# VHH binders against Interferon-induced very large GTPase 1 (GVINP1), part 4

Target 1, 242 residues: Interferon-induced very large GTPase 1 (GVINP1), of Homo sapiens (Human) (q7z2y8r1479to1720)
Amino acid sequence: DKRLFVLSILGLQSSGKSTVLNALFGLQFTVSAGKCTQGAYMQLLKVEETFTEELGFDFVLAVDTEGLRAPEHSNKSKDRDNELVTFVIGLANLTLINIFGENPSEMQDILQIVVQAFLRMKQVKIFPSCLFVHQNVGEATATDQTMDGRRRLEQKLDEMAAIAAEQEQCLDVTCFSDVIRFDVNTHVYYFAHLWDGNPPMAPPNPRYSHNVQQLKSRILMTATQESRGNIMKISDVKSRVQ
Below, E stands for the ipSAE of ESMFold2; O stands for the ipSAE of OpenDDE; V2 stands for 0.75 times the mean of E and O plus 0.25 times the DockQ between their complexes.

## First folded at step 1 (VHH)

Design e7 (framework vhh_8emy_2)
Fold by ESMFold2-Fast, scan of step 1:
Structure e7 (fold): chain B 242 residues (1-242), chain A 124 residues (1-124)
Amino acid sequence: as target 1 above (242 residues)
Amino acid sequence: QVQLQESGGGLVQPGSSLRLSCAASGFTFSSYDMHWVRQAPGKGPEWVSSISGSGSSTNYATSVKGRFSISRDNPSKTLYLQMNSLRPEDSAVYYCARVGSTYYTVTSYGMDVRGQGTQVTVSS
């Protein structure tokens, strides 16, 4: 009976996915939280009744992972990562892809898994929305926040899409925008480190909170649009994630 | 048309103070975080300081912390950088910058909009 918007967050363990999730919805009432059998952490948030008519949903289900890669024990770990990513993306109305710092090898691995999952979803006519959240530490230069950084990400996504298309035998796919609706200028957000200081429990930087509020506003706008076609019922999700 | 105009640079001796100004036009100034970025000859740009739209939150690069102070006057649409105890290594062109919604961070320079710069030279 009740309408549900599903927000998923993907990234490597070092990306700080859980801090973004908590920052976005820290003031919301948590109805339920826990880990499902697939290894994803789920948090059910209740939307205040005053806003349910405007938003078109009653609850938000936030889905997080502790990371896409366990220490490699050969193909079994890769199979688990692929299954988890496919599950998380398939469940979501919107997926956040959380990247931390400038590690090119870790970035390439996560992008490959994510692009393959989106391509598989496209083949069964599921078209999830996604946004990229790039978290940095320390001082970033002007070039780190410029069109060059965005162009490099787009080029890497296009390369991963071409590789995934070859592996999945999809000859009509040549770039990432052929896989999902994506604009590097409007679907990529750059954030500084959430916490000021070394301890994980250090107070958040007030300016980071402002940036998180802007991302939250965009997520809610996306949720409002998705609610008109793709809303699930809570019972449907429970049967899938037990 | 969005425009930023810096002023206040000049030649000063080590230990001196200088105040930079940046006049903004063409946008709702109070809605944007603002930054100061500097670039020395032959070097890449270095983020110096930032201030929230309301003026309630400020951040500083380690190299200038305790010596520089950023402030803003939203009614006049002006950004300021008060520079104290200037050192030769502070010599650079100083740029006023606005961070757009897709280029924002709390500790870094976004190149959404940048002014033409004002030269600061600290030398005997």
Scores: ipSAE 0.000, ipTM 0.118, lowest interface PAE 16.9, mean pLDDT 66

Design e8 (framework vhh_8emy_2; at its last look DockQ between E and O 0.02; V2 from the best seeds 0.00; counts 0 for: pae E 13.6 > 2, unsure alone 63.4 < 65, placed apart)
Fold by OpenDDE, look of step 2:
Structure e8 (fold): chain B 242 residues (1-242), chain A 125 residues (1-125)
Amino acid sequence: as target 1 above (242 residues)
Amino acid sequence: QVQLQESGGGLVQPGSSLRLSCAASGFTFSTYAMHWVRQAPGKGPEWVSSISSSGGSTNYATSVKGRFSISRDNPSKTLYLQMNSLRPEDSAVYYCATDSWGYSGYDLPEYFQHRGQGTQVTVSS
């Protein structure tokens, strides 16, 4: 019965989810334009034996997911998305919530679904971790934008938490941090553009690489911390899927 | 046990070249990205260069781009750093490093799970 660290990623269609996972682990999830992941796609990564003692787990299960609000599923989109998000969050030790751009409507949609899912997890005493990845952040105003962005995100999350709490009759929840351990300053990562310019001639953006590394470090910290507690085993994953 | 052993450092004059080597053992070398980082006295660690597991992708810090070249030989489990046109500001202890999972070509080594003892590079007239 091997030890697993399960990392999942959620986000709207074409938000760059698979790209983030690929960048983190050297994986080969499909990232082509116009194509989307169907359902949930999982890759099991074996941790080198010499690393397992230090990390506290034997495998990383990376879970890529279908983009939320996909046009292909417009008729059943909301229910399907809710089920998918709930499943993915419930399965994972850590879920990356990927946000691309600053479209208020899109942001609202994903946050509502995600917050509700976390609230459901809390109700069944599942306490996963989450990190937000906000992509397409410009360099020039990065500090100010990030501060304002964080404030706005926190406000929106709190709003969604209040709504979800009302819907689920959870009177003890007033903000997002009541739903899940969350600090907007440490749980939100802003990513620059992948490319410095327009592909295919554009070089990779060094800042993106740096952003990935920062996120990776955080993931490692989280994974190590989780491994010191109740590390998930393969048998546990089977139980959760059922 | 993961082992990384750097070599090839020394005292050289500005404009000269050095080639660093890193002998790796204790892990499947060919499946991991490898990195060079350096640390000068009184300064924090600085990322220098990275190479993908296959060697197909390389990255460099702006400060060394065009002067340094990273390469690897997977059969011999050896990482290299060719340093040309060395400058005094290149003086540091150079470390070979790796992390615990794959490299896609996008990550910079900010967190290193494993590194060697380092090799001293001193550039001085």
Scores: ipSAE 0.037, ipTM 0.426, lowest interface PAE 2.9, mean pLDDT 83
Fold by ESMFold2, look of step 2:
Structure e8 (fold): chain B 242 residues (1-242), chain A 125 residues (1-125)
Amino acid sequence: as target 1 above (242 residues)
Amino acid sequence: QVQLQESGGGLVQPGSSLRLSCAASGFTFSTYAMHWVRQAPGKGPEWVSSISSSGGSTNYATSVKGRFSISRDNPSKTLYLQMNSLRPEDSAVYYCATDSWGYSGYDLPEYFQHRGQGTQVTVSS
């Protein structure tokens, strides 16, 4: 009778997903062996007994893709990435979209696939949550650039939602917020590079640590809300994966 | 098998410039972000700079910002680091690196695991 929170992380290869996972979960979890299934690496994180009642779940299933490739050179690769993204989004309570650098237009094809996957989840009444994580970006104190980056991401997501809605013939979707619950100002997290000194022995970059705590708090808050209503049993997750 | 080969280091005077190169093979270079990392004797690795797979996004450690410039040439599978206004504190072995392996059990230095043998840069007067 164990409760499971499923967290998926999507992004391009070499985008630092493992570094963020280690920073997020190294404090309150023990890690069990992982399993690679259908191009997704899955690893079970056991919540320490002391925290189980506060958090409302017993395990976290971390689902990580090998990485999404830029599919412009191969139609078959794009179809594989589309199927993988649909699978991991359909499995997850919360999906983190990992973006390297400050310009999300470099990931436009991936954003298109992600938006379409969320639209398909809406059509079958599955309501996962989404956060965007920008890694290896400039200082968070550059507010004007950060605001411009958020506006550009929102514009790209809205464009992709309109395209996906036309392809799926959805009459009521004109922007990304019609597809899922999303606020570009509260669902986008920025990280400086984890190393600013002598890793792995050096203290983390202080700005990285602050942003990690904010993201961790948001993930745990989301998980707590889900545990009170929508957290699945482990047996239900197996059926959903099938 | 991922292979990275750094070159272009040497002994120079303070204020000099050097350009480091990193030749890559064994993976699809144009789809992965690349990094420069340096290690002084007796110290752990220090991140220097990163560049996105397309080359459109770059980032730098505070200690080198404004003096160093990272770039890449995807057709030739080569990563570069232009180092200007070199200081004695920049003396180190410089490595190029990638984190093309993705998630691997929460190890923080994973992108450092895919590095070459390094090239020595020594700045002395």
Scores: ipSAE 0.000, ipTM 0.203, lowest interface PAE 13.6, mean pLDDT 66
Fold by ESMFold2-Fast, scan of step 1:
Structure e8 (fold): chain B 242 residues (1-242), chain A 125 residues (1-125)
Amino acid sequence: as target 1 above (242 residues)
Amino acid sequence: QVQLQESGGGLVQPGSSLRLSCAASGFTFSTYAMHWVRQAPGKGPEWVSSISSSGGSTNYATSVKGRFSISRDNPSKTLYLQMNSLRPEDSAVYYCATDSWGYSGYDLPEYFQHRGQGTQVTVSS
């Protein structure tokens, strides 16, 4: 049985999610890909043999969701989104929360769903790790923008956590850090520009490439840490998703 | 191989101060959030404090907030816990710990990736 690291990505914009996955794993071999019953797409990526010993896993299972909050505003669509998010987060060793652009309303919608899902999982003692990826952010004042962006994101996460805790009567939760282990300075990544479709061999923006490498390094470090503590096997995942 | 070595504990009277240190090796210290966890005899482990990888964000258990201060020095790979106004209830073995990305909660300290051997703090009159 082969060792598996599960990486999930959640977000409202499909193109943004695909760009991140391609940038992180563009040179990996895809062994299989498919759609599961709950509307998630799974892609199994084979780790190079020279790296499997160092990383402690043989495969990466990348799980991408079809667009959350589809144009339909029905109660059935809302229930589906909540079920999908809970499933995907529960399956993953690491979840990437993909936020595209700087629209406050879209950001609040995804954060509300994510925070509520994490709070529900906390109540059953499930605490998956997460990282926030904020894409397509202006870069003219990059340092000031990312500092302000981190403050606003932390404030919004804390607000969403307080609201969710009140709704679920969780008296021990007052901020997002009470829900899961979260660090605004190291768990949030900002990217100035997205690549469209298949990226060129030479990236057009060296800063974007640098940010991707930092995120990739953090993901690999997380995966290595996970494999030392709790290794999942492919048979375990098949039992959970079938 | 992650190694953590705590020091600085001892026997003190209520109201006293102690500074705990944790020397880390075997990993890139500056890229990991760090935590302090304590365990009193006959009780389960309790999370005490956390600090982000850069040191820019800190969190504290309600029982120690305002009395304890967590800090780190990334160049020397050392984590600190400054404990002021110590109370008998603070008596415990104190452990430093690294992140466990397989578990992101604070309420199950046994799931932190690595814990050192600990340093004993006893507060008694």
Scores: ipSAE 0.000, ipTM 0.236, lowest interface PAE 11.6, mean pLDDT 69
ESMFold2 (binder alone), look of step 2: mean pLDDT 78; pTM 0.794

Design e9 (framework vhh_8emy_2)
Fold by ESMFold2-Fast, scan of step 1:
Structure e9 (fold): chain B 242 residues (1-242), chain A 122 residues (1-122)
Amino acid sequence: as target 1 above (242 residues)
Amino acid sequence: QVQLQESGGGLVQPGSSLRLSCAASGFTFSSYWMHWVRQAPGKGPEWVSSINSGGGSTNYATSVKGRFSISRDNPSKTLYLQMNSLRPEDSAVYYCARDTPYSSSLYGEDYRGQGTQVTVSS
């Protein structure tokens, strides 16, 4: 049986998830793609055989969602989003949480759903990995902006974890790192505007390409570590998805 | 050179307590999550407990939750495991392990100490 690394991408509608996914994997290496029951889209990518021994897996299953809906919708939409997020996180070896722009209210919506899902996973002894990808960051210097953004994200994650723990009566949870293993300095990646400058014909931002390479390296290292522990087989996915 | 040195193991009766220590050197201890892992004769390694870099967040295996307590002292670069209400099934070699920042599992290590033997026997 072939070894499978499952990468899930989660975000609000219009969050630029497809751009990140295409940049990481490319479409030309897709073996199959399709929609699953929960509104998730799957792309199966074959790892070149020359690299399978080094990486420890034969295929990457990239899972993308239809996007989370805004909170102005009824309770039915929120229940759907909670179900979808729990499914996607539970399926994955690594979940990329994609945030577009710096709007705090949009971040609050996705963080609330994600933290609740991770807390539910913790209660059934599943401890998924996650990375946060923040796209379309403003024009402030990258170093200063990312430090302030990381502090803000950590504060919000801790607040959401405390609220979720109170609702679920989990007395041993006070911050997000009590829910999953998380370091804001190493698990958050910031991507500036795709284009360098604002002329219509400007070349792509070189820092964007460098950040994609660093994210790829992090994903690769995470996948390699998983291959030294418990990595999924294709047969395992059938049991979990169905 | 990364080095982890465990101590505090011994022979105790069921119901007793032991405190294990691990002295770390050769790396920035305060930057790493740390783990305790145990291995009984003829069995594979079993993860026991984890602690984050700052010491504020801890995790425990179901088999030891409520009995064991992990802590750390970053200034002295020392990791601790307080073991209470010890049972015969807790008998094992206990290893201090340094986390790898690339592990997606709750337990993942890139370095392990030589271990300290804990025997719980009546």
Scores: ipSAE 0.000, ipTM 0.152, lowest interface PAE 14.8, mean pLDDT 69

Design s1 (framework vhh_sonelokimab_d1; at its last look DockQ between E and O 0.01; V2 from the best seeds 0.00; counts 0 for: pae E 19.9 > 2, unsure alone 60.0 < 65, placed apart)
Fold by ESMFold2-Fast, scan of step 1:
Structure s1 (fold): chain B 242 residues (1-242), chain A 125 residues (1-125)
Amino acid sequence: as target 1 above (242 residues)
Amino acid sequence: DVQLVESGGGLVQPGGSLRLSCAASGRTFSSYAVGWFRQAPGKEREFIGAISGSGGSTYYAVSEKGRFTISRDNSKNTLYLQMNSLRPEDTAVYYCAADSGYYDFWSGYSEYDYWGQGTLVTVSS
């Protein structure tokens, strides 16, 4: 049985085909893909043999969610989104939360569902890792802009965590860092441009390449740390990929 | 970008062997993982196996493991499929395909992006 690292990505519904930089490019290749019964799309990637010992796993299972519905008074839509998000976070060794645009308030819907899912998992002693990726940021090289964006995101997450904690009667939670290990200075990555097409071309902005390398390093470090403490076998998820 | 052309197909008797080649044109062949697929008339396309860009890692579908071997020569921009102990049920058009290594997370899953036109293998007496 082979070792498996599960990487999930969450975000709002895409109106068309979009691409995001695969931080593990060059370390894996596709061997299977499909939709699971829970409505998530899965792609199984084989890690290059030369890297499997260093990383501690043989395969990566990339899990993408179907588009999340807009906020409405519909209980059915909200329940389906909560179930799907809880499933993919619970399955993952690492969850990437993709925010499109510069204002975290526009992502209130996804942040609310994510915070509630993490809080419920905390109550049953499950502590998944997460990273935030801000895409389509206008001034990726502007330090002041990224610092302000981090402050706004942290404030919004703290507000949602406090509200969720009160609703769930979890008295030991007052901010997002009480829900999951989170440092806004090291767990948020900013990208000025989205990548379109197959292999990405070298960006004209050196900071973009630097951010890609930092995200890649963090993902690999997190994957290596997770595999040492909790190695999942491919047989555990094979029925969900097919 | 990369273009792929398969060759080496033909008629072989049961129990025979055959080696297929896939010639790649275009830059950076070594940066692509590549695989072999086959499709028999009236049936779904079936995955056979894949090899990483460096050639250091391989993965085979369970039903083909042990009879088929995938290899590549990046200096010649060529992928190979060595087929042994061929059976009538191996009769199919064989395709090579290249994987760019980039996953589209927002549209769902993605498969191999570049495909050859195929080469026919017929196993019959």
Scores: ipSAE 0.000, ipTM 0.251, lowest interface PAE 13.0, mean pLDDT 67
Fold by ESMFold2, look of step 2:
Structure s1 (fold): chain B 242 residues (1-242), chain A 125 residues (1-125)
Amino acid sequence: as target 1 above (242 residues)
Amino acid sequence: DVQLVESGGGLVQPGGSLRLSCAASGRTFSSYAVGWFRQAPGKEREFIGAISGSGGSTYYAVSEKGRFTISRDNSKNTLYLQMNSLRPEDTAVYYCAADSGYYDFWSGYSEYDYWGQGTLVTVSS
């Protein structure tokens, strides 16, 4: 009778996924030993009993990928990345897509894989949620170019959706919002640099800490909304992993 | 700044429907993503869903299971929440909110920085 909220995080190696996970869950959860299956590292996080009443679930399964697009990018690595992304998106209630920096070619590769995976989930009537986390963004980008950055991401997602729809012969899909429910203005989070300046003389960037707390609040709000209707139980996750 | 005013709340019997409105004034409303939240007595504010500035993209909390629909009419600067099959658990103050795209460390602004005053929805017989 124990309920589980499944959260996965996808992103390139060295993109700060572990830092975000530690900041999100390091203080309020008891962490069990992690397990690796199909290239995904999984950790079970027990929610303290004082919070289970409010949240409506007892555990969080945090799913972290080994790292997409390791420095050596072979055909085998690309095939594994596609399978891994499809698996973790299909397992999760909410997927965080972690983007580090402004490298457009790495962004496009990850977006292609992610959009394809969501389209596959739509074909089997599974509708997982996603949030984009764009890390290591300076204040100028966050304040002066936020709408431009959101517009650019939306354009790339729409391009990838059109490509995926052509490959899957889905004529009713022309943009990313046809694949999943998505709003670029409410589902994209921008994180400042961790340090305000150069370590060791720089203090921690207070914007980064606040960005993490806002994301945590959004994740918990999303999980609370899902707890009122048919969140997975631990036994269900075991059967789906097989 | 954006000014938001909710309306349309009231008493509704279980199984009934209500349509909430959120009128906006100030900066161009179509530039903002806007969302609906609610807060039941003694609980924290919970997210219902959001819609992009253009109205082309919507997102709903999964827990709503298709009972609620968000729309906007930018010609009237108005956001709507259609609620169907209401239950006593839906009793709450409902808020609309707009995302400024701004974070201010000293003020503590969140992702949704502009909030309405709220409109009370009571579901009981």
Scores: ipSAE 0.000, ipTM 0.101, lowest interface PAE 19.9, mean pLDDT 65
Fold by OpenDDE, look of step 2:
Parts: C-alpha cells; sequence; structure tokens
Structure s1 (fold): chain B 242 residues (1-242), chain A 125 residues (1-125)
C-alpha cells in the first residue's frame, strides 16, 4: 500500500491549468487545441527512491480538470462545476486554484465555487490545502501592485466566504481563513507570462520558470508536511472515489 | 466546425489605425477562445493576442501590448482587432484562429482548430 500525495488543479476554461501542471512536474496533460479535459484526468508520478524518505510519500497523483464555466455546458454548467470542484478538492491534499487575468466577474465565479466547496469539506471534516496561482501578471507588477492584488483577492475571498456561510448556515465562518488555512501573502503565487516575446518563436520567460520553481518548492513543502501527519494511501484514494 | 473569415485589411499609413474583424460561422462561437496571428512575407506566423470565450480575459504578445486591442461580440459571432500606431513592420497577413481547447491558447503555443484565410494589412507611406 503505497503512500500518495494528491495534487489537483482547478480553473476556468482556457486559463492554462495543464500548462502549469506540465511545467511543475514535466507532465503531459493535454494542452493542445481541440482537446479538452472532460471531468478529471489523473497522472501517477513515481517519486524517486532517493527522495521517498525525505518527502514521506511514494507517488504524486496529479489531477487535471476540465475548465470551469465552459460555455458548452450552458445551463447545467454550474451544478456540474460544483460537483467537479467538490470532488477534486475532496480528493486532493493540495488544490491549485488557477486564475488567469483580472476580470472581476470571472474571478468571482471561480472563487464562489471554490470557497463553497471548501466550506462543504470543512463541514465533513476534510481539511485540504490550497494555493492560488494568478497568471497573466505583467512585468511591472511592482511589489505595490502585487500587494494590492493580494488585498483585493483576500477581500473577494472573504466576501465569498460570507455568502457561502450564509447559504450553508455556517455561523462560525466570517472570512475565508475560517474556511481553510489561508494566508494571502504565502498562499498566492503570481505568475509572469510563459513566453518572453511573441510565441511561438519567443523563448520561455525566465521569470515564468522562476515562478514555477517557487510554486514547486511550496508544493513539495506542503506535501512533506502533510506526509508527516496523515499520509494518504492508495487504498484510501480508492475508497474516496467509490 | 467553425469557419472564420477575416476582413478589414488594407493599406494604411504609418501611425494610422485599422480595425480588423473576424466573422465566425455557427452558434458556438462563445465556446471558443479566439485569437489573432500575423505572418509577414518570409517570416513565421506570430501570435498577437487572444481572448477567452466569454471575452473576460485577454492576453497579448509583449511586443504588441498597448497598441493592439482584442475584443469580441458573441452576439454577432465576431472577433475584433483594433490596431493603433501602425508601423511598417506591422505589414502582414492577419489571421484569426479559434481554439476549442483549454490551455495552450494563452501561451500562444496552441494548435488552433480553426483558421481564417487571412486579411492583408499593408503599412506604408
Amino acid sequence: as target 1 above (242 residues)
Amino acid sequence: DVQLVESGGGLVQPGGSLRLSCAASGRTFSSYAVGWFRQAPGKEREFIGAISGSGGSTYYAVSEKGRFTISRDNSKNTLYLQMNSLRPEDTAVYYCAADSGYYDFWSGYSEYDYWGQGTLVTVSS
């Protein structure tokens, strides 16, 4: 019975979720046009034997998901998205919430669904971790812009938490940090553009690579911490899926 | 299947502006992320920018940021490219493309499913 760390990613359609996963672990999730992830797609990654003791797990289960709010699912999309998000968050030790751009409406949609799902997990005493990846952040994101962005995100998350709390009749929840362990300063990663210049001829942006490495380090740290507590077994995952 | 048809190309002087349109066939235009590309003679096709299905998110190539604006009207099944401060080096055939996929569209690395025939933009004095 091998030890698993389950990493999942959520985000809107065309937000670059699979690209992030691929960059993190050298994975080959479908990212090409014409191909879409339906539901959840999982890849099992074997940890090198030399690192299993240090990390405390034998495998990483990476879970890619279909994009949320896909137009093709029209009226049933909300319920489907809620189910998917709940499933993915429930399955994972750590979920990456991928945000692309700064559209308030789109951000609100994804945040609402995600916050509600986490609240539901809390109610059933499941306490997964999450990290936010905010992509399409310009080079000029001075420390000030990033700080402002974090503040705005936190505010929005708190608003969504309040709404979700009301809907779920959770009186003890007033902010997002009441739903899950969250610090906007340490749980949000801003990513530069993937390319430095005009694709497809442009080289990869070194800053993007750096961002990926930072995120990867955080993920591994989280994974290590989780493994020291209650590590998931393959048998546990099977039970959760059934 | 989606058919894309570009229009609005022509001759413009340096410093001028031009607005391109891309008309999409079908009823599922909003389901596709769409973007603009261009190809100059003897050069490879290059990514200009893209817009999400809903129109809520846009991404531009670094070289084009600030001069070009991409928008869409899903009610009209139309994609737009507003080009300002045009330069001779902007001379190219401009293509619109649609992506039914999830991810690669923003990176500019996508194998787009549908392409228009292109419209020529010439910037010259």
Scores: ipSAE 0.039, ipTM 0.464, lowest interface PAE 3.1, mean pLDDT 84
ESMFold2 (binder alone), look of step 2: mean pLDDT 75; pTM 0.779

